# Designs tried in a protein design chat: VH-VL binders against q5slc1. Part 5

Target 1, 112 residues: q5slc1
Amino acid sequence: MGALRGRWAEEEALRFLLGKGYRLLWRNRRTPFGEVDLFMEKDGVYVVVEVKQRASARFGAPLEAITPGKVRRLLQSARFLLGRDDLPVRLEAVLVHGTPKDFRLEHLVLEL
Below, E stands for the ipSAE of ESMFold2; O stands for the ipSAE of ESMFold2 at other seeds; V2 stands for 0.75 times the mean of E and O plus 0.25 times the DockQ between their complexes.

## First folded at step 1 (VH-VL)

Design c9 (framework fv_mogamulizumab)
Fold by ESMFold2-Fast, scan of step 1:
Structure c9 (fold): chain C 112 residues (1-112), chain A 120 residues (1-120), chain B 112 residues (1-112)
Amino acid sequence: as target 1 above (112 residues)
Amino acid sequence: EVQLVESGGDLVQPGRSLRLSCAASGFTFSDYYMSWVRQAPGKGLEWVATISSSGSTIYYADSVKGRFTISRDNAKNSLYLQMNSLRVEDTALYYCARVWDTAMDYFDYWGQGTLVTVSS
Amino acid sequence: DVLMTQSPLSLPVTPGEPASISCRSSQSLLHSDEYNYLDWYLQKPGQSPQLLIYLGSNRASGVPDRFSGSGSGTDFTLKISRVEAEDVGVYYCMQGTHWPYTFGQGTKVEIK
């Protein structure tokens, strides 16, 4: 199947972010507000990272999964995991295009 | 807070049609793939159909292909299953299930089910 | 279609003792992304199924740590380290590697 359900895409996203100086705090956490793929820290800012893969045409585009509603739920998930509202939080996405042998990454900041 | 509530199950004769509905609440419905899974009385689980978050991608089990149509209305937070040419073998409790948004293959929340009985 | 075979079909257990359920697939479930798309569900008496384990070995949110999943390829195991009364029900494995999705026939766990 052409859809990527997975672990290698998150591993590549994690490796990419670690190479950029991010520190991993939690991964694959489910909260009352939704799922958090990677919860990281960089330069004193807590970062929620959504990892999405572009599936084959049969499964739709990864962008379908990053809606304003999803962005709001990611922020709520970050606050839940931190247990505090006063810490700096940023929402980001890593879009993985391709297969394990041939891929490219897009790294972007998500706005509410 | 996540809730899935199915409705529309009934007793019908073979060859007739039914439309099932699933009302979703407590999450952003348009972010998730959704599925129908059925369970015949006293039997195991059988996957029926899956629809993508936008509705553009749909898959059916071979046993229902050409007879059942899965659809969704994201504005109404609702999932549907139109069942045509019903057979006695379609008798089952029909569950609405949410598919994990990072994978298409596991069902993290299930409704209570709605019973469809097809008998002559 | 991929045939999923569970063993045993009936498993009477003494409270506090461990339990193991086997799930075997007719084809390898190891995808090219290196994940086994095998999940475990529990259906308690009179209730809807609930997710226990996803992608072979990951516990779903809220699932007690006494539950664990293991295996790769065609052989998978669900273990309950210390069975409790609330663990009674029918356990199902499901594969998502190959279309269509298929379930095992179920294993009924009951207290001895």
Scores: ipSAE 0.006, ipTM 0.556, lowest interface PAE 10.9, mean pLDDT 83

Design d1 (framework fv_ecleralimab)
Fold by ESMFold2-Fast, scan of step 1:
Structure d1 (fold): chain C 112 residues (1-112), chain A 122 residues (1-122), chain B 107 residues (1-107)
Amino acid sequence: as target 1 above (112 residues)
Amino acid sequence: EVQLVESGGGLVKPGGSLRLSCAASGFTFSNAWMHWVRQAPGKGLEWVGHIKSKTDGGTTDYAAPVKGRFTISRDDSKNTLYLQMNSLKTEDTAVYYCTTDYYDSSGYFDYWGQGTLVTVSS
Amino acid sequence: SYELTQPLSVSVALGQTARITCSGDNIGSKSVHWYQQKPGQAPVLVIYYDSDRPSGIPERFSGSNSGNTATLTISRAQAGDEADYYCQVWDSSSDHVFGGGTKLTVL
């Protein structure tokens, strides 16, 4: 995989979320627990968004790219960036299926 | 394809100076955090330091054994990472690897150069 | 300063499962990455973020991390798996720490 494998997908995910009323706070923030692709806010809640590009089947594809370990790391990254563990944080993912010329987005809320 | 090519290694006397270069290609260098990792002959890996991307402030951090003696810098226009090594000690003898935690990644080293040997001896 | 401890060596029979441990205080709260290094070569990332595999790394390689111990598991070991294996964490916003390395021998 190239260094830009996720860039177009992240741009499309960001555009999609902005269209749904999300506000961007930070992009590509690095922490000891991993990178936060998009750190956003919606309706008073902080939202950490993981963006994944997939070439998998369009419908019913498993969430295997987002493991329980990744969910834990996203929460820890959010707490690190906020400097607090008492603020409401929602974990979400945007799965980008396909290619830059022909893609579909799947938007998910991740359970802790 | 991602490539990292180190150069500048060689034999140097204790107290001397040496500058290493790492030429990067195949990824957006300006967005990547870049690292130096070293390995003394027959020993394990040891992180030397890193330099953040311009977007993340372009700041540097160093491991305790080299802090104050080594300086990491980058030239995004040339896709090149540098390690300036001053006041060299025999304990600095190692293969020095250029590595990146890759664009859109953090905390792990996706790609490594082949390394350049620095030998510090009297 | 944070330290990671690995066994110096591990042996595994061809076709069997090897387990290489990486111990650190509350390492389960950190993300662990694993590298394979063959003689005369640069390290190769084989596991990142505890259990994720880079493209091209076979599914025989897996990882786990909880409490004070992270584990790299290599199932159905092959002769080509002989190498030194290093665990690594980012223990603070500035420091990256490697374990001492484990030599895996495939018998």
Scores: ipSAE 0.006, ipTM 0.602, lowest interface PAE 11.4, mean pLDDT 83

Design d10 (framework fv_ecleralimab)
Fold by ESMFold2-Fast, scan of step 1:
Structure d10 (fold): chain C 112 residues (1-112), chain A 124 residues (1-124), chain B 107 residues (1-107)
Amino acid sequence: as target 1 above (112 residues)
Amino acid sequence: EVQLVESGGGLVKPGGSLRLSCAASGFTFSNAYMSWVRQAPGKGLEWVGHIDSKTDGGTTDYAAPVKGRFTISRDDSKNTLYLQMNSLKTEDTAVYYCTTEYSGSYYEGAFDIWGQGTLVTVSS
Amino acid sequence: SYELTQPLSVSVALGQTARITCGGNNIGDKSVHWYQQKPGQAPVLVIYYDSDRPSGIPERFSGSNSGNTATLTISRAQAGDEADYYCQVWDSYSDHVFGGGTKLTVL
């Protein structure tokens, strides 16, 4: 236990991002501020990727579940993992809608 | 040590109310997605309801048999999950378990950490 | 509502292989989790996401899932494997659904 969260959705998100030229640094890393799903790098920028999955919207889009508090903790987690505060960091989300056999992806840049 | 401890079970009459508590320790409770699962005497497991992490909005969902009667809430300052049960029926008689959802997602969650359960008996 | 079907009981001889099935319409398109429950105890997750094992679960426990049937396989069965076993999936309409449970007896 404690391996991949939402394994199929994270695997699809990772595959998608690798196809876009992202490089994987860490998966499912625990920090004092919480867990980071995917920690990646693209063109010299370090990217914290939150993966959200919903088979269907019950109350709204999966992105609506990412609160300001969660965004803050993801940024703090990135700084902790890097051990430096001089490197560029970006928050992104990959929203996985559907089931393993019938899904679509949305890739979003999160802005504070 | 990661642990969940349920309390609050007991005997209640049909139409009555009862509140269950689940005390969490050994992990960051505020980030955990939590569920209640019940088991009637000699029967199988049945999902009751779910609450997302506080950091993800604390959204709740319920199984059809309890929707409108049961309410799940959490107090992250006390690391405690609650199940408020109203309008209880004899069919609600069961051992109630609190559990952490492994994936922390809204989908495909496995139940990785379980409490020992607390018995609720609804009888006249 | 989505339904999972398990046999009520399965018997296996000590040291032999037990197979517990979980039937569901197109269950191969879902992720299946398996729980072991001994009398008077809480369930324990033994297989998650069809075939992955949590830390501490022995390699003789394995899982598969395709078509309309998922299977929990327990190789080299031991007396301590006697328990009820439950399969579980998430369904978009029914949310979390458990099978009815299978009692495994080791002879």
Scores: ipSAE 0.000, ipTM 0.577, lowest interface PAE 12.2, mean pLDDT 83

Design d2 (framework fv_ecleralimab)
Fold by ESMFold2-Fast, scan of step 1:
Structure d2 (fold): chain C 112 residues (1-112), chain A 122 residues (1-122), chain B 107 residues (1-107)
Amino acid sequence: as target 1 above (112 residues)
Amino acid sequence: EVQLVESGGGLVKPGGSLRLSCAASGFTFSNAWMSWVRQAPGKGLEWVGHIKSKTDGGTTDYAAPVKGRFTISRDDSKNTLYLQMNSLKTEDTAVYYCTTEGYDFWSGYDYWGQGTLVTVSS
Amino acid sequence: SYELTQPLSVSVALGQTARITCGGNNIGSKSVHWYQQKPGQAPVLVIYYDSDRPSGIPERFSGSNSGNTATLTISRAQAGDEADYYCQVWDSSSDHVFGGGTKLTVL
């Protein structure tokens, strides 16, 4: 119904993480438990990364909280994609504030 | 604007073959997982199969009723999805929809074509 | 193969709340998506991953999923909500499964 808005925020999050030594394994993967934005590896640990963007025109508007249910579903998605539940998996978020020309990133480790 | 346009539907006899095409525009087709979903006249939606992006392995999966008879493929250089239908049965009569499986990051929508009618009849 | 069960039809009075159920064995362990389809049109996603709304879908549409039942709730029903509604999940065999569909009538 609407125009595709592009994926600049996710591209910037990926670029940021690659610069931090993360390795990309999968992007935008659908599983029975939810969609995984970025599935990465760093220092022998598999990382599920949720990318969230706040609309530029809504300065000061809060980002939607990532709920415990969402965290659990992301972990289940990681186990599904790996086909194993004995590997170290970490959940992280990259929050993108602003526009393509004027943005900042927050990088968070999500509690399990 | 995101668009999916199916073509290739028509009347075919039992045992025949038909190839459907789905022309995609307005999004990065090469990154998307793509599905075919069908709907028999007056009936509900039924998943036919999907194809993953090349970065995600490019693999295909099919619903049991079509496995071995239907083949899904994609041409990323042409932004086109295909469904090759062989050994068609009267039970395959349906409107066939092309759809994305991934949700748009910004809108949350998946995208669907208008559908193309396949009628299998003698 | 995994199966989803929906009622064939649901009626709701204008301005009241409609609830459409989707039954499946341990469906609460799966993610449920809901589609709206009007005659002669392609389906439109109204709820994804149990309770998320696509941009532009009114807050009157909400979803829940626990145990053996997922529910699509349409509050303050409008004439334009008349449609067929389908639930959908992906099971562990990579099959996408749709419910049989529920026809919503707004009286």
Scores: ipSAE 0.006, ipTM 0.571, lowest interface PAE 12.3, mean pLDDT 82

Design d3 (framework fv_ecleralimab; at its last look DockQ between E and O 0.03; V2 from the best seeds 0.00; counts 0 for: pae E 16.2 > 2, placed apart)
Fold by ESMFold2, look of step 2:
Structure d3 (fold): chain C 112 residues (1-112), chain A 121 residues (1-121), chain B 107 residues (1-107)
Amino acid sequence: as target 1 above (112 residues)
Amino acid sequence: EVQLVESGGGLVKPGGSLRLSCAASGFTFSNAWMSWVRQAPGKGLEWVGHIKSKTDGGTTDYAAPVKGRFTISRDDSKNTLYLQMNSLKTEDTAVYYCTTDEYGDYLFDYWGQGTLVTVSS
Amino acid sequence: SYELTQPLSVSVALGQTARITCGGNNIGSKSVHWYQQKPGQAPVLVIYYDSDRPSGIPERFSGSNSGNTATLTISRAQAGDEADYYCQVWDSSSDHVFGGGTKLTVL
């Protein structure tokens, strides 16, 4: 069903980032700017992570799935969730290509 | 439609007490942080205090000029915010606005039209 | 004890761009929100998180924040933009802090 279509991709992205030493703070948090999929911390920096699922790379380029407008909204969501703006924040994406049984991850830093 | 309706304002002598109410509708009151903001006649806005949602601890914080004299409470079963004002001073004369911070994000989303409190001998 | 400073008044010609400043020590590290208050009315949120607009606020309202200054910008000023404008932040020591307000006059 379309409501749960991306849930497996989010679980895999979370496992991937936990394996890289990220710490999970919050998951699926709503803000006035949109929903934050994963809110994490790594090396003293707060990290907003957008998870995007694609059936294959042939349906589009990973970078084109994250617009400049989305990047700005993710940063504003971080400020919203922290309730302050004096902490270091980074925006990242994990692009999950394929299906639950055959997938590939791309991990990107989003420019501010 | 979000509505916030303040009531209970009026004339009161210095040293007196007054209780303001704010009736809320059009949103999930129990999930929101609620604030009082005041504005003296011809002057700017001044935050008075807030009460967080129960999920976020239900705690209150107050601006220094009112701390120890004012008490904010809420009744989620009645969708009502209260401001108990004791030991009133002439400096407390203002329009008192009920405001909501619907997401607990340290801003003021919706405002009532205010109720005037005049503290005068 | 965190304080915000705004000019008392700003004038702009009809159709021109108005800029209203909000000064504070390292305000660029804070999220700045702006409220419009027309005479006899309650305040209305017009900009939040430095630069974002609530639903119903025209795109000619914009904001920025860096260093020690946040700015509310109103392009193509209209008579209906005459109002008092307040900036606001949250500060860990002072909680919610408003600027003193700026009266915008459209000539």
Scores: ipSAE 0.000, ipTM 0.570, lowest interface PAE 16.2, mean pLDDT 85
Fold by ESMFold2-Fast, scan of step 1:
Order: C-alpha cells, then sequence, then structure tokens
Structure d3 (fold): chain C 112 residues (1-112), chain A 121 residues (1-121), chain B 107 residues (1-107)
C-alpha cells in the first residue's frame, strides 16, 4: 500500500514556498527515477523540493546528506517531468522540525 | 508496498541470549528511525528502544527495563534492523514488533507481524 | 514518569458512535497517536498528531486532544472495528508512553 502520512508537513512546506513567490507545478509525482515531493518554479528556474520531517529539538540540526546518486536521480526526475534536459533545475529542501502544533521550517538550496 | 518481517524468536532459558532481525522493504530504510515494541501475552504495548537514522546521529535509546541488556543496531546496506537480547528474564516474554518511524517524529508508522520470544526454565 | 490512562473497555452498538479517552496531565500540549490492534494481528496506526488520518483509514475515525484528555472517536461503528485501541505520546523524560489499551466491543 502507499504512504501513510507526511502530507501535513508537505502542505506547510508548500504554503511557505508559495508565500515566497514559488509557483507549484506538480506534487508527489512518480517518475522512473523516484518520487518528487514538490516541483516548483521560481524566477525562471525549475525547483525539485524535498520535504523532510524531523522531531529535532534544535532548529538548524545537520541537514540529511544528499548523495551524488540521489542528486543524479532528482535531476533525472526533473528532466523527465519537463520533457527536456536543457532547462535550469535547482534542488532544494524544506526541513520541518517538530509537530503540527509546534514546528520550525528550514529552507535550503542544495548543491548540485 | 511496505513490509517488515521479523525473525529469530523462540524459546530461551533465563540468563540466555537471542538475536532478532527485521527485514524491511518498500520504503527508504536508511532515512527512517526504527523501533522495537513488545507485548507480553494478554498485555499492552511497551516500547523497547529505537535507533535513529545515520543522518540524525545513529544514536540509540532504550526503555529502563532493558537498558544495559538489549542492544539495537541496523545495517542500511541490507535494510535490516537487529535486537540483541542478553541476560533474558521471564519478564521479557513477549511478541516483539519491528516498527518504523518514517520521519523521525516519535510515532510508529509501520509494524511487522511480530516474533514471539518465550523465556522459560 | 509520564502516564496515560485509558478505560479497560468500551461498548458500542452497530452504527453508533464510540468514544475512547486517553487521559494525561496536560496531554493537550502533546501530540497523541492512536493504534488499532485486532486479535492475533499487529497494531495499525489509525490517527496521528491528534486528528490526522493515515492513508486508508476511513473518515469515521477522528481524534481530538485538549486539556487533560485526548479522544478517539469512531462513528458509524462496524463489526470490523472490534479491537484494542492504544494511545501513545512522546515525552522528553519518559520517551514513548503507551496507554494501557481499551477493548472496543461492537454489539
Amino acid sequence: as target 1 above (112 residues)
Amino acid sequence: EVQLVESGGGLVKPGGSLRLSCAASGFTFSNAWMSWVRQAPGKGLEWVGHIKSKTDGGTTDYAAPVKGRFTISRDDSKNTLYLQMNSLKTEDTAVYYCTTDEYGDYLFDYWGQGTLVTVSS
Amino acid sequence: SYELTQPLSVSVALGQTARITCGGNNIGSKSVHWYQQKPGQAPVLVIYYDSDRPSGIPERFSGSNSGNTATLTISRAQAGDEADYYCQVWDSSSDHVFGGGTKLTVL
């Protein structure tokens, strides 16, 4: 069966990004290379956004390592969704620390 | 499809040792926190301990009744969780469930079917 | 140590509403999760973060949490809802705390 939960954090991440002028293109899209949580556009750049939840007590806890393999798969997912490989793509993460009643968001641009 | 399959349960004498395994599939195991939760026959659920993902420090925490006797470990290359149980007591008799905390936020998303550990003379 | 209190049993008639309570000191400041366990089966998460439903859980299941009491509500009860129900919270001093479980009987 499919995913049990995670949508509250993704919904909060989406609201946050929309408030920063991002435009939503797709949510929870499955590709041959993996699933993309949020696929956005901002200032002419296409953005793959990974949303991660953690019950960390400290805001700014170490970011989960994004391996070269995962970066490659995310870029391939973006190309697949766009149908082109010549458009600018950026990888970003929104880390949600805590619970629905008490959370903090950390927004990071990931290195390629 | 998420699957958690426990193995290694059985009959053991007091003071003995047993190692449980949990084979996981259908989710990104390396990102998840993993827990063991037990249930004595006819009783309620009792948390045993957890292990965090490597990116969250890979640390372990244990319930007071098992601290110093049980050790939780994981092998992300094999998508497998382990529970090493030493100095077993009759009070440790229970079904042991492997559980997943998918986002590290202190709840139990997925549960295996459990494996029975009986500690008896 | 932090403690959660549940009634040992609750009965509900087919089609009626069951309410299972979980008592804890200032539990409304904590996030409550609920698990359903049918005889001989593994527990299943049915409500998380007080009131959210996992994928596949029918809308008849709902939750609330305020003050000293969290409640799992099962509307339009069905025979298949017979199970033990456990509430659970995380507490920094006690780690994971489960309630004692409530046996729901559908008459």
Scores: ipSAE 0.040, ipTM 0.681, lowest interface PAE 4.1, mean pLDDT 87
Fold by ESMFold2 at other seeds, look of step 2:
Order: structure tokens, then C-alpha cells, then sequence
Structure d3 (fold): chain C 112 residues (1-112), chain A 121 residues (1-121), chain B 107 residues (1-107)
């Protein structure tokens, strides 16, 4: 569901993670378990990154916005994309608060 | 292909009520914010209100002229957005558009064809 | 409440460049979105976040925003560009705000 517009928050999240040494493998990849925003790699670990944004610059409790059920589906998606379930996979989120002219990032590890 | 189809418009007397529906398809309805925007005949666009996705709290906001009289709701199991309009006034006469804000960016990605509401005695 | 001002009409010769302005106090600090509406049709998003184009909008549509003025620019105007154009922002005090609309006529 992203065909009409490029997602500015996703571009900012990608830039941020590339600057931290992550490597992009795929983006906006649909699986039977849902869509993966960014599928990346860092130091030999595969990383599924969920990008979430709000128009306000306000920070919040980001894990409440990403439920345990969503976390499990992200893991299922990673295993689907890899074709196996025995590789190290990390689940992360980048929360983008605000607008292109005034935004802040919050980077989190998601716990299963 | 995204589709938004409004229905329920018609003629109603001042003080009356009307309920509009918007049937959505072609996207994950439950993840999107949904809005109503209206346009009086020959006039400009005016935002009426929106309802956020459940993930973003499911809350509503309304433009001042309709606050307290209009109620936006959604049924994610039916992919349907609703506008309940009470205490209608002649100045509520307009084409009512259903719109989507797929990423919560406070803009309007896709628009339906609109449904006409006429408030007249 | 926050208000946006647009000219009522703009004319452009076929093949020339049209510019439609959207005025607002400190609009340069806001994100401006533009919609095209042809007679009898629903609006269509043509520019978002000041200058980005949705998929399917030709590159001759562009936008800018600074100070108190945002501008939609349509180069090489075609007959099919005749429409009403609306600017829109979100504002914390007024929520979604539309400009009054500008009728573009291609001569």
C-alpha cells in the first residue's frame, strides 16, 4: 500500500540506518504474513525494520504501537524472505515523529 | 486499485439527520486514516473530519462548523467509513468526499466520487 | 484560525509556464500539498510535501515553498491542465486548511 507516494519517513529512516552501517537488501516487500518496510543486514545479522511515523514531533511509548502479534508476524516474514528459520534475525523499529521540516527519530530493538 | 465509493446522500430538511457510508477496497483499510471533505456547489474544498487507524488510537477530530453535530466512525471488518450527520443546516449542503491518508501525513491520497447532500426546506 | 490565500484565477498560454501561489503566515515552515480538480470530478493529489510528485504525475508539475508563499508550477501547459487547484496544509490550531482554489485557464 505505498504505490502512490514515496514515504518520506521511510526515506529518512533508511538514510539514518545506512549511516549506522546497515546494508539494505529489500524494501516494501510483501509476504504472506504482512509487508516488511525495510529488510537489512548489519554485521552478519539480518534485520527487519518497521518504520512508523506521526505528523507531530511528540515522542511516545513506541512498543505499545507495535503489538506482540505484529512482532511475531515480522519474524515470520523474515523467515519467509530468507527461506529458513535458523539464521540470526533482529527486529527493529524506527519511529519518525513530525514532518519533513521538523522531525525526530527514535530507534528501538523489538523484543519477541 | 484503490476504490472509495460514497453512498447515502440525498435531500433532507433542516434539523434532520443523514448517514453517509464509504465502501473501501484495494488497500489495507484498518491501517489507514480516513477523512471526509466536502464541497458546496460552486465553492472550494473544506475538511470535515477524520478518524485515525486503531493502531494510532482510533480517535476523531472535526472541523469547528460540524463539531458536536457530526460523528465519524469506521467498521474495519466491513472496510467501511461512516459519517453520521445530525442537526443539519442549509450550509451543510455539499458534495461529501471520502478520502484516505494512508500514512497519517495529514493529507488526502485517494478520493471517492462524492455523494451529494442537499439540506433544504 | 490559520488561513491560506490563493488567486481566484490564473491564465497561461498553451506551452508556457503557469504559477499558482498559496499565501499564508510562515507557510514555509509547513508542508504544502496541492490538488487538481477538473469539472465534475474528484480532486487528485498532484504535489505533496511542497515538491514531491505522486506516481503518475508528470515532471512538468513542480512545487516550492518558502517564507509566506508556496507555489505550484506547471511547465509546458497543456489544454488538459485546465482545472481548479487547491493548496492544503495541516495546522495545530486549525487542523486541515485548504486555500480557496485557483481556476487555471489555458489559452
Amino acid sequence: as target 1 above (112 residues)
Amino acid sequence: EVQLVESGGGLVKPGGSLRLSCAASGFTFSNAWMSWVRQAPGKGLEWVGHIKSKTDGGTTDYAAPVKGRFTISRDDSKNTLYLQMNSLKTEDTAVYYCTTDEYGDYLFDYWGQGTLVTVSS
Amino acid sequence: SYELTQPLSVSVALGQTARITCGGNNIGSKSVHWYQQKPGQAPVLVIYYDSDRPSGIPERFSGSNSGNTATLTISRAQAGDEADYYCQVWDSSSDHVFGGGTKLTVL
Scores: ipSAE 0.039, ipTM 0.721, lowest interface PAE 4.9, mean pLDDT 88
ESMFold2 (binder alone), look of step 2: mean pLDDT 95; pTM 0.961

Design d4 (framework fv_ecleralimab)
Fold by ESMFold2-Fast, scan of step 1:
Structure d4 (fold): chain C 112 residues (1-112), chain A 123 residues (1-123), chain B 107 residues (1-107)
Amino acid sequence: as target 1 above (112 residues)
Amino acid sequence: EVQLVESGGGLVKPGGSLRLSCAASGFTFSNAWMSWVRQAPGKGLEWVGHIKSKTDGGTTDYAAPVKGRFTISRDDSKNTLYLQMNSLKTEDTAVYYCTTDLWSEYSYGMDVWGQGTLVTVSS
Amino acid sequence: SYELTQPLSVSVALGQTARITCGGNNIGSKSVHWYQQKPGQAPVLVIYYDSDRPSGIPERFSGSNSGNTATLTISRAQAGDEADYYCQVWDSSSDHVFGGGTKLTVL
């Protein structure tokens, strides 16, 4: 369904981050606190990456805010996947605009 | 009822500055991506720039002819979009429309348009 | 920079079908939107995402998009359809790009 439809955006986000020196640890992991699109590492910091795409109403709602609740759940998911709560974790987002053959990426660091 | 109302247009000399406003009502302005589109007298539509919602990063993009001279901003507490125009040229003479990509139904399409405000750059 | 090409003008007889084209390199890989603009008025979105109609737009308006050409089709043309019509796409390098516009005359 939705996961299959959005797969190209996540693939492009991953390719972009790998090109920036990020290392992929896990992809599409489900935790008790929610789903993690990409779990990566860069310069000793673990990074949870939320991939967002602007959706058509024919196929979904407008792009949703990354709320304080979502930020907290992403951080909890990262700690769950690491099995530790003392490691540095950063939350980031990659916004994907456009279509598979014509797109633009925007990379954001999220505030905790 | 969704509505956009532009204001601030007028006559200005080359090299001058002007600030346009667009008052939005009838929808959740803070979730909308907002664009400015202009139309020179007797000519076609030309995109000027847009600003994303705060949810989507709040960043701006501009058409090449206005980049570095125009600035788009928004005040979500007042449901108002702005276009600050600096270093105006005679080629900037146009009716300026504010538009919205409301509800993502028209992603990268402009589904609501204001009535427009005329900016004339002349000595 | 991405460019869209439209014919300057198209004429159609009352009750007949008008076709307005929008040419662009590999435009079939993009989503095309169409706007109607009457003299002294703001543009109105009449087709979005190649072929979808906004609420309130009659079924006489339809669209298609493949290869290098998108087409706006207006069946059973009415006098009130006289207007300028613009196609528009989003392009990753050029952002929003409008065609030059086509003046539709209903005879």
Scores: ipSAE 0.007, ipTM 0.645, lowest interface PAE 9.6, mean pLDDT 84

Design d5 (framework fv_ecleralimab)
Fold by ESMFold2-Fast, scan of step 1:
Order: C-alpha cells, then sequence, then structure tokens
Structure d5 (fold): chain C 112 residues (1-112), chain A 125 residues (1-125), chain B 107 residues (1-107)
C-alpha cells in the first residue's frame, strides 16, 4: 500500500488537464531532484504539473507558495526525465480546494 | 520500507506521566501530518490528536478527553513524532498507535494509510 | 459530537457477500474510510474516500456512501476476512471519528 498524498486531487487534476487537450507522458515519477506529480505535453510543449490540495474549512489559509527552490527542482526533474538539459519546459500548478465530493480547481502557469 | 516504529509504553500510576515516540522511515516525514490513535483493551479505535507539518502551520488538535493533558510534538531532523502524556487516568489505558495522515491536505478528512505496531500504556496502581 | 454507528457483528457464509454498514447523520456528504483489524495487529486501510482501494487490497472489497449510510462490501468472503472492521470520517466539530467496530465472522 502506497502513500495516499492527495491522490484523489491528482486524479481530478489529470482528468481536468486531459479534458483541456493535455497528453499524459508520466505520473508520480521519482527523480534525484524530487517527485513529479504529472509530466504532460500540450501543443508540442513539455509541461511539469505540481498538484496541491487545500481545504479552508480546516486550516483557513491559502495554499503554500511554490518557492524558487521548488521551481528549480521541478525543472531539474523534467530535464532528468527527458534525458536532456537544454529542452524548454513549462511549469504549471493545479490547486484543488475542497473534498472529493465538493471541490474546485485553479490552474496556474508558473514558468514558461 | 515505509514504516512507523513506536516505543515508550509501559506501566504508570494514576497522575503520572509518560512520553511515547514514533520513528518514521521510508517517506518524507517533514511533509506529513501525523496522528495518534488509541484502543482500550477490548474496545474500538479512538483518535487522540494530530500535528500538521511545519509548512502547513505546525498546529496541533486534540480529542476532548485528552485536551490539556496530552501534547503532540515532532522533530523533523530525527523523523520522530512524540506524545507527552501528563496527569494520566485509568481511562487512558490503551494501545497507542502512531499513524500517517495525508500530506499537504489542510482539511480534516484525513485517512490513516500507514500505522505503527502500537505500544501498550497501562495506568494502574 | 458526531457519532458513527456500526452493528456489533455480521456473519457471512464462505464465498458469499458480506455487507457492513456505518450509520451517520448525513454521512453521504462526508468521505468514509474503512479499516480491517485482526487480533494483535495494527489496523489496515482497506477502503478510502468512500470507494477507493489502496494498492494490495483485493477487488472483492468495495464501498459506497449515500444519505445516512455508508457500506463496506466484501464479496466472495474468505476465512482470512474474519476481523474487526471500523469506519471513519472527519467532522469539523469532532475531527476524526471512528465507528464502534463490527466483528465479521465467516461461517
Amino acid sequence: as target 1 above (112 residues)
Amino acid sequence: EVQLVESGGGLVKPGGSLRLSCAASGFTFSNAWMSWVRQAPGKGLEWVGHIKSKTDGGTTDYAAPVKGRFTISRDDSKNTLYLQMNSLKTEDTAVYYCARDYEYDSSGWEAFDIWGQGTLVTVSS
Amino acid sequence: SYELTQPLSVSVALGQTARITCGGNNIGSKSVHWYQQKPGQAPVLVIYYDSDRPSGIPERFSGSNSGNTATLTISRAQAGDEADYYCQVWDSSSDHVFGGGTKLTVL
């Protein structure tokens, strides 16, 4: 049995992105630089997607900011998975607010 | 591989104190929310309290029966969760389990996907 | 003080379907998780978020949740399914709440 780690939120984020024409290449991939939730492609561009979940009913705080260090690690992970250090990648986030039965999604572009 | 190992249980007199530890391995402990769950002999499971990750506020919440007497803390540098139990009552006699909550979930609908083996605390004269 | 109600015991014949209920006020609006516990062992998560299975849990285990009742269903029951089963939810006033547990006996 593996970690749950917001897996329902990641599944909903994936369904949302597939509906927008994104293509899944890899999911839940571990690299020396960290874990990648979703590695996608859209219109010929590689996209690393960070999925985060939060419910204000419990904590009442906004989602944790994605730091420059996290951005750097995500880019390094993408390059590792592609086997190339020179390919451009886009970083995106899908923020999932709520519960499996009552949630909303927010889709952000972090770096192009 | 992914594992929680508890220690510190034993016999203690009413009014006494005891500290439990839970050593985590095989996952990024610092990002996890952690709970304590207890089970009195021959009875059901009862949630004791939890602690959020530092980045999610590091706050603690407790079940009413233990609030003010028990304190949950964590040491991320040692991948260890603690339960400090003060003013112990005979009703606190139970097996105490350490369990992992969902990572990065600010909600309270956490499920417990990894459990320790449990450690027995007996409060008796 | 949110409360979950389970029957104390349920019996099922070998190879048949067992159903264990978890009653709670408007529980269908909550997410229900189920745990299996065998004597002397820690609980094991068998169903989460009403109906999802963790890796390693056989497809014979399934769940549903609507209205005031959640149900754990164990099809093609085996002797090894004998255990105590607990439902659990999160409630904003009570935090994590467990049901009282149901002992499943396989005849």
Scores: ipSAE 0.008, ipTM 0.630, lowest interface PAE 8.2, mean pLDDT 84

